# Ledger of designs, part 3: VH-VL binders against q58766

Target 1, 244 residues: q58766
Amino acid sequence: MIIMYAIGIGDNKEEVLKAYEKLKEEGIEVELIDNPKLLVDKLLDGEIDGAVRGSLSSSKVILYLRERIGKFYRASILKNPFTNGIFLLSPVGIDDISEDKNERIKDKIRIIEFASNFLKNYNIKAKVAVLSGGRLGDLGRNKVVDETIYEAEEIVEHFKGNVDIIHNGILIEEYLKDGYNIIIAVDGITGNLIFRCLGLICKIPGYGAVILSDKNVNFIDTSRNANWERYYNAIKFLIGGDFG

## First folded at step 5 (VH-VL)

Design s58
Fold by ESMFold2, look of step 8:
Structure s58 (fold): chain C 244 residues (1-244), chain A 118 residues (1-118), chain B 106 residues (1-106)
Amino acid sequence: as target 1 above (244 residues)
Amino acid sequence: QVQLVQSGSELKKPGASVKVSCKASGYTFTSYGMNWVRQAPGQGLEWMGWINTRTGDPTYAQGFTGRFVFSLDTSVSTAYLQISSLKAEDTAVYYCARHYDWGYFDYWGQGTLVTVSS
Amino acid sequence: DIQLTQSPSFLSASVGDRVTITCRASQGISRYLAWYQQKPGKAPKLLIYAASTLQSGVPSRFSGSGSGTEFTLTISSLQPEDFATYYCQQLYSYPTFGGGTKVEIK
């Protein structure tokens, strides 16, 4: 059967249409879908092989996706500026993980498990780094920073001997230089800010945000206001994991 | 080459004051906190507290909140320990130690012996 | 304050011996433990941090292990320069030191 992909089209129609036309020139079949529920239903029912949210409303699409598949997390796929590989940054949705201390540790553990499995499906060995809000030497000076350090240490201890995982504080630049390819942010706010700085301000190439869950969902979330290349690259990633 | 060089030994009478200096070189002074550690003759190490070299904010261990004052002069990369109203039991070697990443003390001064005797 | 108990307080050993020194915390401290070596009249020297990581320039005969409440420093084959007093230190909260272990020549 024909392999079909879809891009959601709402606001920002010009950029979505540019991506569509470029894909069409390359012989890639893409359906433009302006109905959030239809996009999700076609994906989950197997009528399309992969979907990009495109410029459809995040609240409508993501809410319905949660209704159909339950709790999930998002990881942004970014090109590592030091190594030419990719890395996953998670969480990146502001509300992806709980603000409750014990629940957010469970959320991060699940994110690590799902992100590691995602990379394994691309034959990439996971190297996990857990961020916290400070350097280890800051312990005892700030309650919020201390909590993030203890949480990171607890997560690393949970995976000891089973996963290539470290915590060395806030030093994301060192993790990326050393080739760590799963970066766990402190929370959804921190992860979103890191994404916006790296992807939107510094223009590090990105491929959208994948859905992390125990269900196999071939879906990439994109900003409503992305340029056409982001929508195009998201489809190309779904097709064959093109990181170029 | 990281170095912490402390002022020389002091002989003091009870009730006097002493000010021990610790001059840093070979690194950016304000990038690492400075700890003070006491060692009485024949005894173990006792953490007295530290000072944030960026802000000048001291933190004192319990038992060191009264007569002991940490201070800085960042223009000469120097930390100070002042001990007022000296008592005989203040006789000890006083060390400064750099606060490294992960909170461990990676470089130490040579120590300053303060002897309090009538 | 977190109390650290070192054992033994004194140890007599010969060059070439394997030496193990223990440090027990009164509460869980994760891996926030360091080991220092001090020779008479000298300042302490950092050997191991984060329970098991060797400081730069420290010989490989030194090793550390442990997490939580129980930690060990091991010297696999004592050298003449290793006769010293060894201290553990926790940095899980405000620092405290163990009481020390003096290693003397037999």
Scores: ipSAE 0.000, ipTM 0.431, lowest interface PAE 16.2, mean pLDDT 87
Fold by OpenDDE, look of step 10:
Structure s58 (fold): chain C 244 residues (1-244), chain A 118 residues (1-118), chain B 106 residues (1-106)
Amino acid sequence: as target 1 above (244 residues)
Amino acid sequence: QVQLVQSGSELKKPGASVKVSCKASGYTFTSYGMNWVRQAPGQGLEWMGWINTRTGDPTYAQGFTGRFVFSLDTSVSTAYLQISSLKAEDTAVYYCARHYDWGYFDYWGQGTLVTVSS
Amino acid sequence: DIQLTQSPSFLSASVGDRVTITCRASQGISRYLAWYQQKPGKAPKLLIYAASTLQSGVPSRFSGSGSGTEFTLTISSLQPEDFATYYCQQLYSYPTFGGGTKVEIK
């Protein structure tokens, strides 16, 4: 069977088309789809082997995807600037995890499990780093930060012994230097901010955001305002992966 | 104290199957993963894979897929290694080793010699 | 896979000698390195983890150092019970072992 991929095309058409042309030059056939539901349906119905949101509306595509496959999480794939490997950052959606403490912990646990399995499929050992809202030495200075520290500790305790997992405060740079490849943000807002800073401002290479669930869905979530390289990289990832 | 006790030596014919057991004691079995390591006679250590004792999910190293199966019986705190379609090159000592922080192996079984000979 | 190269493969030494074993990784592995000791007919024993942290119960004459791609195990003063084979292990990726270094009596 011929492997087929698709990129959603909404606004920002010039960048999507540029990615499309670049892929075409490499002999990679990609279908451009301007209908959010059609993109998802073709993927889930097996008409295509992978899909990139492209510049289609997130609210429309993600909402419909959620309706079709149920609850899922997302993890942004970024290149580690220190090791040249990749790392997963999650959550990255503002409403991806619960505001309730107990449910939030469960969400993060699920994210870690799904992310670990995701990396396993590429023969990558999961090394998990859990972020809190401050340095460990900041404990007692702020109640909100304290809560994030305790939450992180609880998550580490859950996995300790069966997963390489660590909590060392807010020191994401240290996590990445040490080669941790699953970064768990305090919440979706924090994760999204981290992504925007690293990926959009500092221009760290990225491959979009993968779907984390108990279902195998070859879907990459991308920004509607991304440059052609982001869309291109997302397709390249789906084809064979790029781990540096 | 933490102990890993493995089953005794095995002598098998080519094509046969063997199941090695590793019984853990002195700690909560499901709190720590279990690794398997092979060592051929006069050779070095070779990581075969590991099994998550919480979820039962096994991970196999390259070269140890297909004929090698990790399993658990948590009710008796025991991990198992099954090798099917045994070959002469499978002759080795097999170790179970407890997974700890970062994945290093802090406790080891005494090893099980599996000899495959016609 | 990450390859670990130990050197030397064989080392002859006397009691009281300072012994150094090197482990080189094919790529950077940060501090994800452990050292094991194995005596004939016995299971390996953990000596060092996280490149330089001494496992509880291990004599202080053993020490580990290094980060990135080059690591060393040092025995400050070799004792009779230290004649054995030593293995490095990386845990940055799925575990791999070095080829081993046999420390034998001179």
Scores: ipSAE 0.727, ipTM 0.875, lowest interface PAE 0.8, mean pLDDT 95
Fold by OpenDDE, look of step 12:
Structure s58 (fold): chain C 244 residues (1-244), chain A 118 residues (1-118), chain B 106 residues (1-106)
Amino acid sequence: as target 1 above (244 residues)
Amino acid sequence: QVQLVQSGSELKKPGASVKVSCKASGYTFTSYGMNWVRQAPGQGLEWMGWINTRTGDPTYAQGFTGRFVFSLDTSVSTAYLQISSLKAEDTAVYYCARHYDWGYFDYWGQGTLVTVSS
Amino acid sequence: DIQLTQSPSFLSASVGDRVTITCRASQGISRYLAWYQQKPGKAPKLLIYAASTLQSGVPSRFSGSGSGTEFTLTISSLQPEDFATYYCQQLYSYPTFGGGTKVEIK
């Protein structure tokens, strides 16, 4: 049986095509799809074994995917610049978690559960770091920051004793240095910004964003502004890549 | 005071099964995971795996899959280790140990000797 | 799996001696290291966690240091009750123990 994968091709065609050609050179067959709904339908209907959003519109592909499979979260897989391991970053989309405090906490809890399970499948111990909007010493300086701190503490309290989890403010660099491999952003906006800065600007290697859900969906979310390597790595991950 | 009390010593034949219990007291049982550690006679410590006491999800170390099963009875704050198809090499002291921050083991059971002999 | 190598495996010392035990990890584990003491017929006892934090109730003569791949447990002045086997444990990945160091009376 021939295993078939697909990459969405919208804007940024040159980078997608570069990835396509590289994969082709390696004997990996990939279909280029320029229709967001078709990409999702082919995947869910079993016509392809895995799909990468590529450079198709997130607002079209992700929303349609949610319509088809229901609520899900995403976690970007990035290489830790300090340890050579990987870490998951979530949420990374503006609509990934609720704006309601209580629902947002529930969303983050679910993300941690799914992400931990994901790493477990690769025999990686989950080490969770929850971000807040400031240093711990910033408490009292800003009401919005205070809320993020309290929210983070509540999440840590929920998992404490059963999960290696920590909240030490906004110090993502310290989290990564210490080898934490699940980074929970304050919200989707924050997570997206972190991804864009580390991945798209600083060019930290990554494999795209995996779907966190109770449903098994071989879909990798990628940025429409990514370079060819990210698209390439996403497909390689779907093929059964190892994090080393 | 935190205490972990394990069941008594077991003498089993090869091929039999054993179930070791670890009863926790002095703290909220479901707030802390439970680890299992094996120590063969005169040997070092071996981590067998752990169980999330909130979710009931077990994680087994390499070499401890298949015949080893972690379970819980939260109503009596007890964790269980079941070993099936016992072998002579399973002869060891088995410890339960409470999971704490970062996963270090701050409290231990007294250990349960399981002897497998024909 | 991350391998921990303890040295020495056996150590003979006298009461009052300064004792140092080394634990080396096969890869960087940051400060995810704990030390345990085990006496014959007894369960292990936690001494140090996070590489250098002393567990509550443990005498101050015990100390831990190190980060990355090399760690040390130090007993500043060995006491009669300190003759035991000591184990290091890494928690950077799923837990593994060192082979142990038996501290015997000289």
Scores: ipSAE 0.736, ipTM 0.883, lowest interface PAE 0.8, mean pLDDT 95
Fold by ESMFold2, look of step 9:
Structure s58 (fold): chain C 244 residues (1-244), chain A 118 residues (1-118), chain B 106 residues (1-106)
Amino acid sequence: as target 1 above (244 residues)
Amino acid sequence: QVQLVQSGSELKKPGASVKVSCKASGYTFTSYGMNWVRQAPGQGLEWMGWINTRTGDPTYAQGFTGRFVFSLDTSVSTAYLQISSLKAEDTAVYYCARHYDWGYFDYWGQGTLVTVSS
Amino acid sequence: DIQLTQSPSFLSASVGDRVTITCRASQGISRYLAWYQQKPGKAPKLLIYAASTLQSGVPSRFSGSGSGTEFTLTISSLQPEDFATYYCQQLYSYPTFGGGTKVEIK
């Protein structure tokens, strides 16, 4: 049986080709696909076992994926700087969750459920932390901050007793130090900014972004302009999920 | 007042099945997961896994993925442990324990002794 | 799996003594450790969670300390009703228990 993977190739061809060559040296079958629709179709139709967006256009690939599987969320996969494990940061797409309060809470509940199932498939205990815009002692100081705190508390109450979940305000550094591995951002904008700070500025190692959905989609989203190691690591993640 | 009341002791032959019940009262059953813990005679505690009481989704510890099945009847606030193809090594006290914040076990059932003997 | 090693396995002490029980984790587990007391023929009872937080209704003579890999349960003045086996449990990953420490009163 041939286990096949694909990397999307558009701009940034040299870095994608370097990743391809390293994977080929390791005996890993990889197809380079320059057509966004074909990449998605081959993955969903079962012709390939996993796919990395590579250097293809995000808008073309992600929009077509939504056409085929419906609504989904994205989680960045980052190495926890205080542990040897990973954590998932979600949402990280700026439009992944609703602006409407009640729909936004439902979105975050689904993200927690899908991310927990993702980690369960790798035999990793889910430990969820929900961010808000302030410390618990900040209640009453700012209405916008208060709203984020109340929303986080409502989400925690929904899961209490059936998921290892907490809310301790904006203290993401304490969550990571304590080994929480599902970090729920206030919204897509804050999640994206956290990713840019941790992943792009502080250069915390990462594996790209996973698709969170009720469909089983073995897909990693990567930057169009990443170095070859990002594309290579994304494929290695899809193959075995070895995070160490 | 939170209580977990388990079914009575069982004496079974090798190869038989047993179903242990754990009836909860004094709280909203679907708000807290349920753990199962085994203790062989004279031995320590061994976590078997747990079940999400809202979704019915079980998680089994390594070594408990085959013959052990967790289930629920939420209409009577009861969790169940079923053990099939009983072996002598299954002789133990089986506890249910309520899953609380951070995953610790705040309330326990009284235990159910299952004895597997020829 | 994360292994927990308790010491001692047995401990004999007099009423009024200060008793300490240690729990060593095979890797760092932050503060995700609980202590349980079990008397013969009875279910375990939660004493301490998050390494140092007393469960409601637990006498103040019990205390817990530690983080990372080394944890201690202390009974400041041993009472006759403290005859029991004590277990640590880590909650950092899927739960595992220590081997237990049986406390006997001289």
Scores: ipSAE 0.191, ipTM 0.702, lowest interface PAE 6.4, mean pLDDT 90

## First folded at step 8 (VH-VL)

Design q1
Fold by OpenDDE, look of step 8:
Structure q1 (fold): chain C 244 residues (1-244), chain A 118 residues (1-118), chain B 106 residues (1-106)
Amino acid sequence: as target 1 above (244 residues)
Amino acid sequence: QVQLVQSGSELKKPGASVKVSCKASGYTFTSYGMNWVRQAPGQGLEWMGWINTRTGDPTYAQGFTGRFVFSLDTSVSTAYLQISSLKAEDTAVYYCARHYDWGYFDYWGQGTLVTVSS
Amino acid sequence: DIQLTQSPSFLSASVGDRVTITCRASQGISRYLAWYQQKPGKAPKLLIYAASTLQSGVPSRFSGSGSGTEFTLTISSLQPEDFATYYCQQLYSYWTFGGGTKVEIK
């Protein structure tokens, strides 16, 4: 039986088609789907083994997916420019986690747990780095930054002795250099900015965003404006490629 | 087909060392994590830890640090469990098991009985 | 660490009986739970994963349910080959096993 995957095709058709052709050349069967609900339904109904949003509308696909499977988190998959491995960045959506402090902490904890579980299933040991809004030495300089520091510390304390987790302020470059592969942003805005800077400006290879939830869903969220490589990589990721 | 074949039973004296092997076949060894599970006589299953078969990075469960060492020989698709300074309480069947998908252990070795007796 | 408590530890039943085994987690683990069957002198066999998904090749008389902290393994009609010890396993944060439930012949 042939494993079947699908890529959503909305706008930016040229890039999606380019990815499609490249995958086809490699013998990878991919279905192009131009209907957001159909993409999700086929995936959840088991008609396909994995799905990439492709260039379909995020608001339509993600919303419908949320309706079908409930609340989930997302983590962007990026290639570590220092180690050549991958790392997960989360949250990356503006409404992925709560604005309430206590709920936000719980959200981040869940993200870490789901992300760690995700990575171990890909034969990757989780190394978690929690970002705050400043250097540790900046404590006391800004109450907003201080709050992010304390929040990060609470998260680290929660996992103390159980997970390889670290908080060393805002020093994401150091986290990545040291091979941390789960990066927890302060919030969705921060995460999104990090993603855009690294992935879109610096052109770090990316593979889309995975779904983190209590359900195993082979879905990769991709940007409607991504290049063919990102769509291609997303499928390759679902297939179980080796990414270092 | 996927198979995990472990080394044979061991009888050791206290203070000695033992090295149990787990040879994998039927799949890409380095694509899936390998776990070790201990089961004392008449007791339940106890997860000892796992090793990243790609990087060789081990993770040990609480209580299995120090005397327990996970290692690999990827050239022969084999994982190893070494126990040093053996104690009587180390007497158990040791299983290797790969984890897959959600993280479940779908394939297990047949187990290796390690008996520690003076 | 996440602890799993199975109940009962021992269960006596007859062929044809409906058997129910419970597994309780010390914290929420969503559906990250697996069930195994182990017979004497043999390695555990995966029965169910993701709390309720039946592993390929496992008889349909086995079923799993639950989410969060409460989980149940059910054997609708116990067969002679089902007398064994059953273990639950959390897959949420690393791995831990329940204490096991031995299903014996009444």
Scores: ipSAE 0.014, ipTM 0.537, lowest interface PAE 8.6, mean pLDDT 92
Fold by ESMFold2, look of step 8:
Structure q1 (fold): chain C 244 residues (1-244), chain A 118 residues (1-118), chain B 106 residues (1-106)
Amino acid sequence: as target 1 above (244 residues)
Amino acid sequence: QVQLVQSGSELKKPGASVKVSCKASGYTFTSYGMNWVRQAPGQGLEWMGWINTRTGDPTYAQGFTGRFVFSLDTSVSTAYLQISSLKAEDTAVYYCARHYDWGYFDYWGQGTLVTVSS
Amino acid sequence: DIQLTQSPSFLSASVGDRVTITCRASQGISRYLAWYQQKPGKAPKLLIYAASTLQSGVPSRFSGSGSGTEFTLTISSLQPEDFATYYCQQLYSYWTFGGGTKVEIK
């Protein structure tokens, strides 16, 4: 068996190289790839076992990935401040799920299935929480809020007793205290805003964004302008969750 | 009404195998996961694991991954527990139990006594 | 793996007594705890879920309390039919049962 990982290297070369050297010091061999198409092709063809976008252009890498595997969703990987485990927040792309009511429910169901399978590959038991726009006792106060509550209840009913899933309204802090590790936002805008608040303002540690699809893609997306620790941590996550 | 009916008691010798059935009725079988719980004589309840009735994917608790196999026949709404290479310590009552929304076990089978003696 | 410790393991009491049974979790489990009653030769029966919510058809003399790591089941006035073994169960990460508490009626 050959176990290989890769980091994309483009702009921000110095920070990627710092991550590479740190990993090398720890005995972790990583290939540096400066071609977006090659990074994706090697991953999907099985020549490497996991990839981090690194400092390559998002538009080149992500668009090509979509061409190769079709529709996928994105989830941010964040450390849970209450339990010290991780959680996935999805959707986080503002256009990841449909505007259409019925289609966005189907999108969220797919996200739950893909995220649960993703966590299985890391030997992490999935606990899913579906957000809505209010507390359950808020029904009748606002039509938009009511709609989000009904949609969350429909999603939970779809899974019944075959997925560890709950809806208790807008209370993301309670979900995180209770160890839920797949948090489903109301939509892509809401998810993106939650990520920006938790990850960028409150500085909750993160590991980049995972690709959720039916293709079992072992890929972490990172900012091209990240510090070396972000690239280093993304690789450490891919190899099995050694967070140090 | 929701009902779980298990197969009858079994008397087996060490080294044999046994297959316990749990037939569900009164609900959509593939909508709820199925658990297996062991209770040895004079001892407490021990969760053995569960099987996802939609996918057939089993999850085994610590210590139950070798000789214990969960399976399904969804066409007859039945879950199975197979125990191979029976040992005297496998003597117990085996329960099936359905969980409600990944929560508590709301319906239980009547239990199947498996006795292993030489 | 979350361990539950029940105490006492055995008690005897008279009809009319108030009895309490405790369950301690090895880590915080919020309110994800259930209580079951089991009589000899029968399957367990759900009494309480979400630490304090009484299951339909269960007599009001049963109550549950607690959150985090410490939980109690209380029978306010013990009846002859309450002779049984009681189990707690955590629901936080899959399922684990406590060791049980056998209640004997004097």
Scores: ipSAE 0.000, ipTM 0.480, lowest interface PAE 12.5, mean pLDDT 88

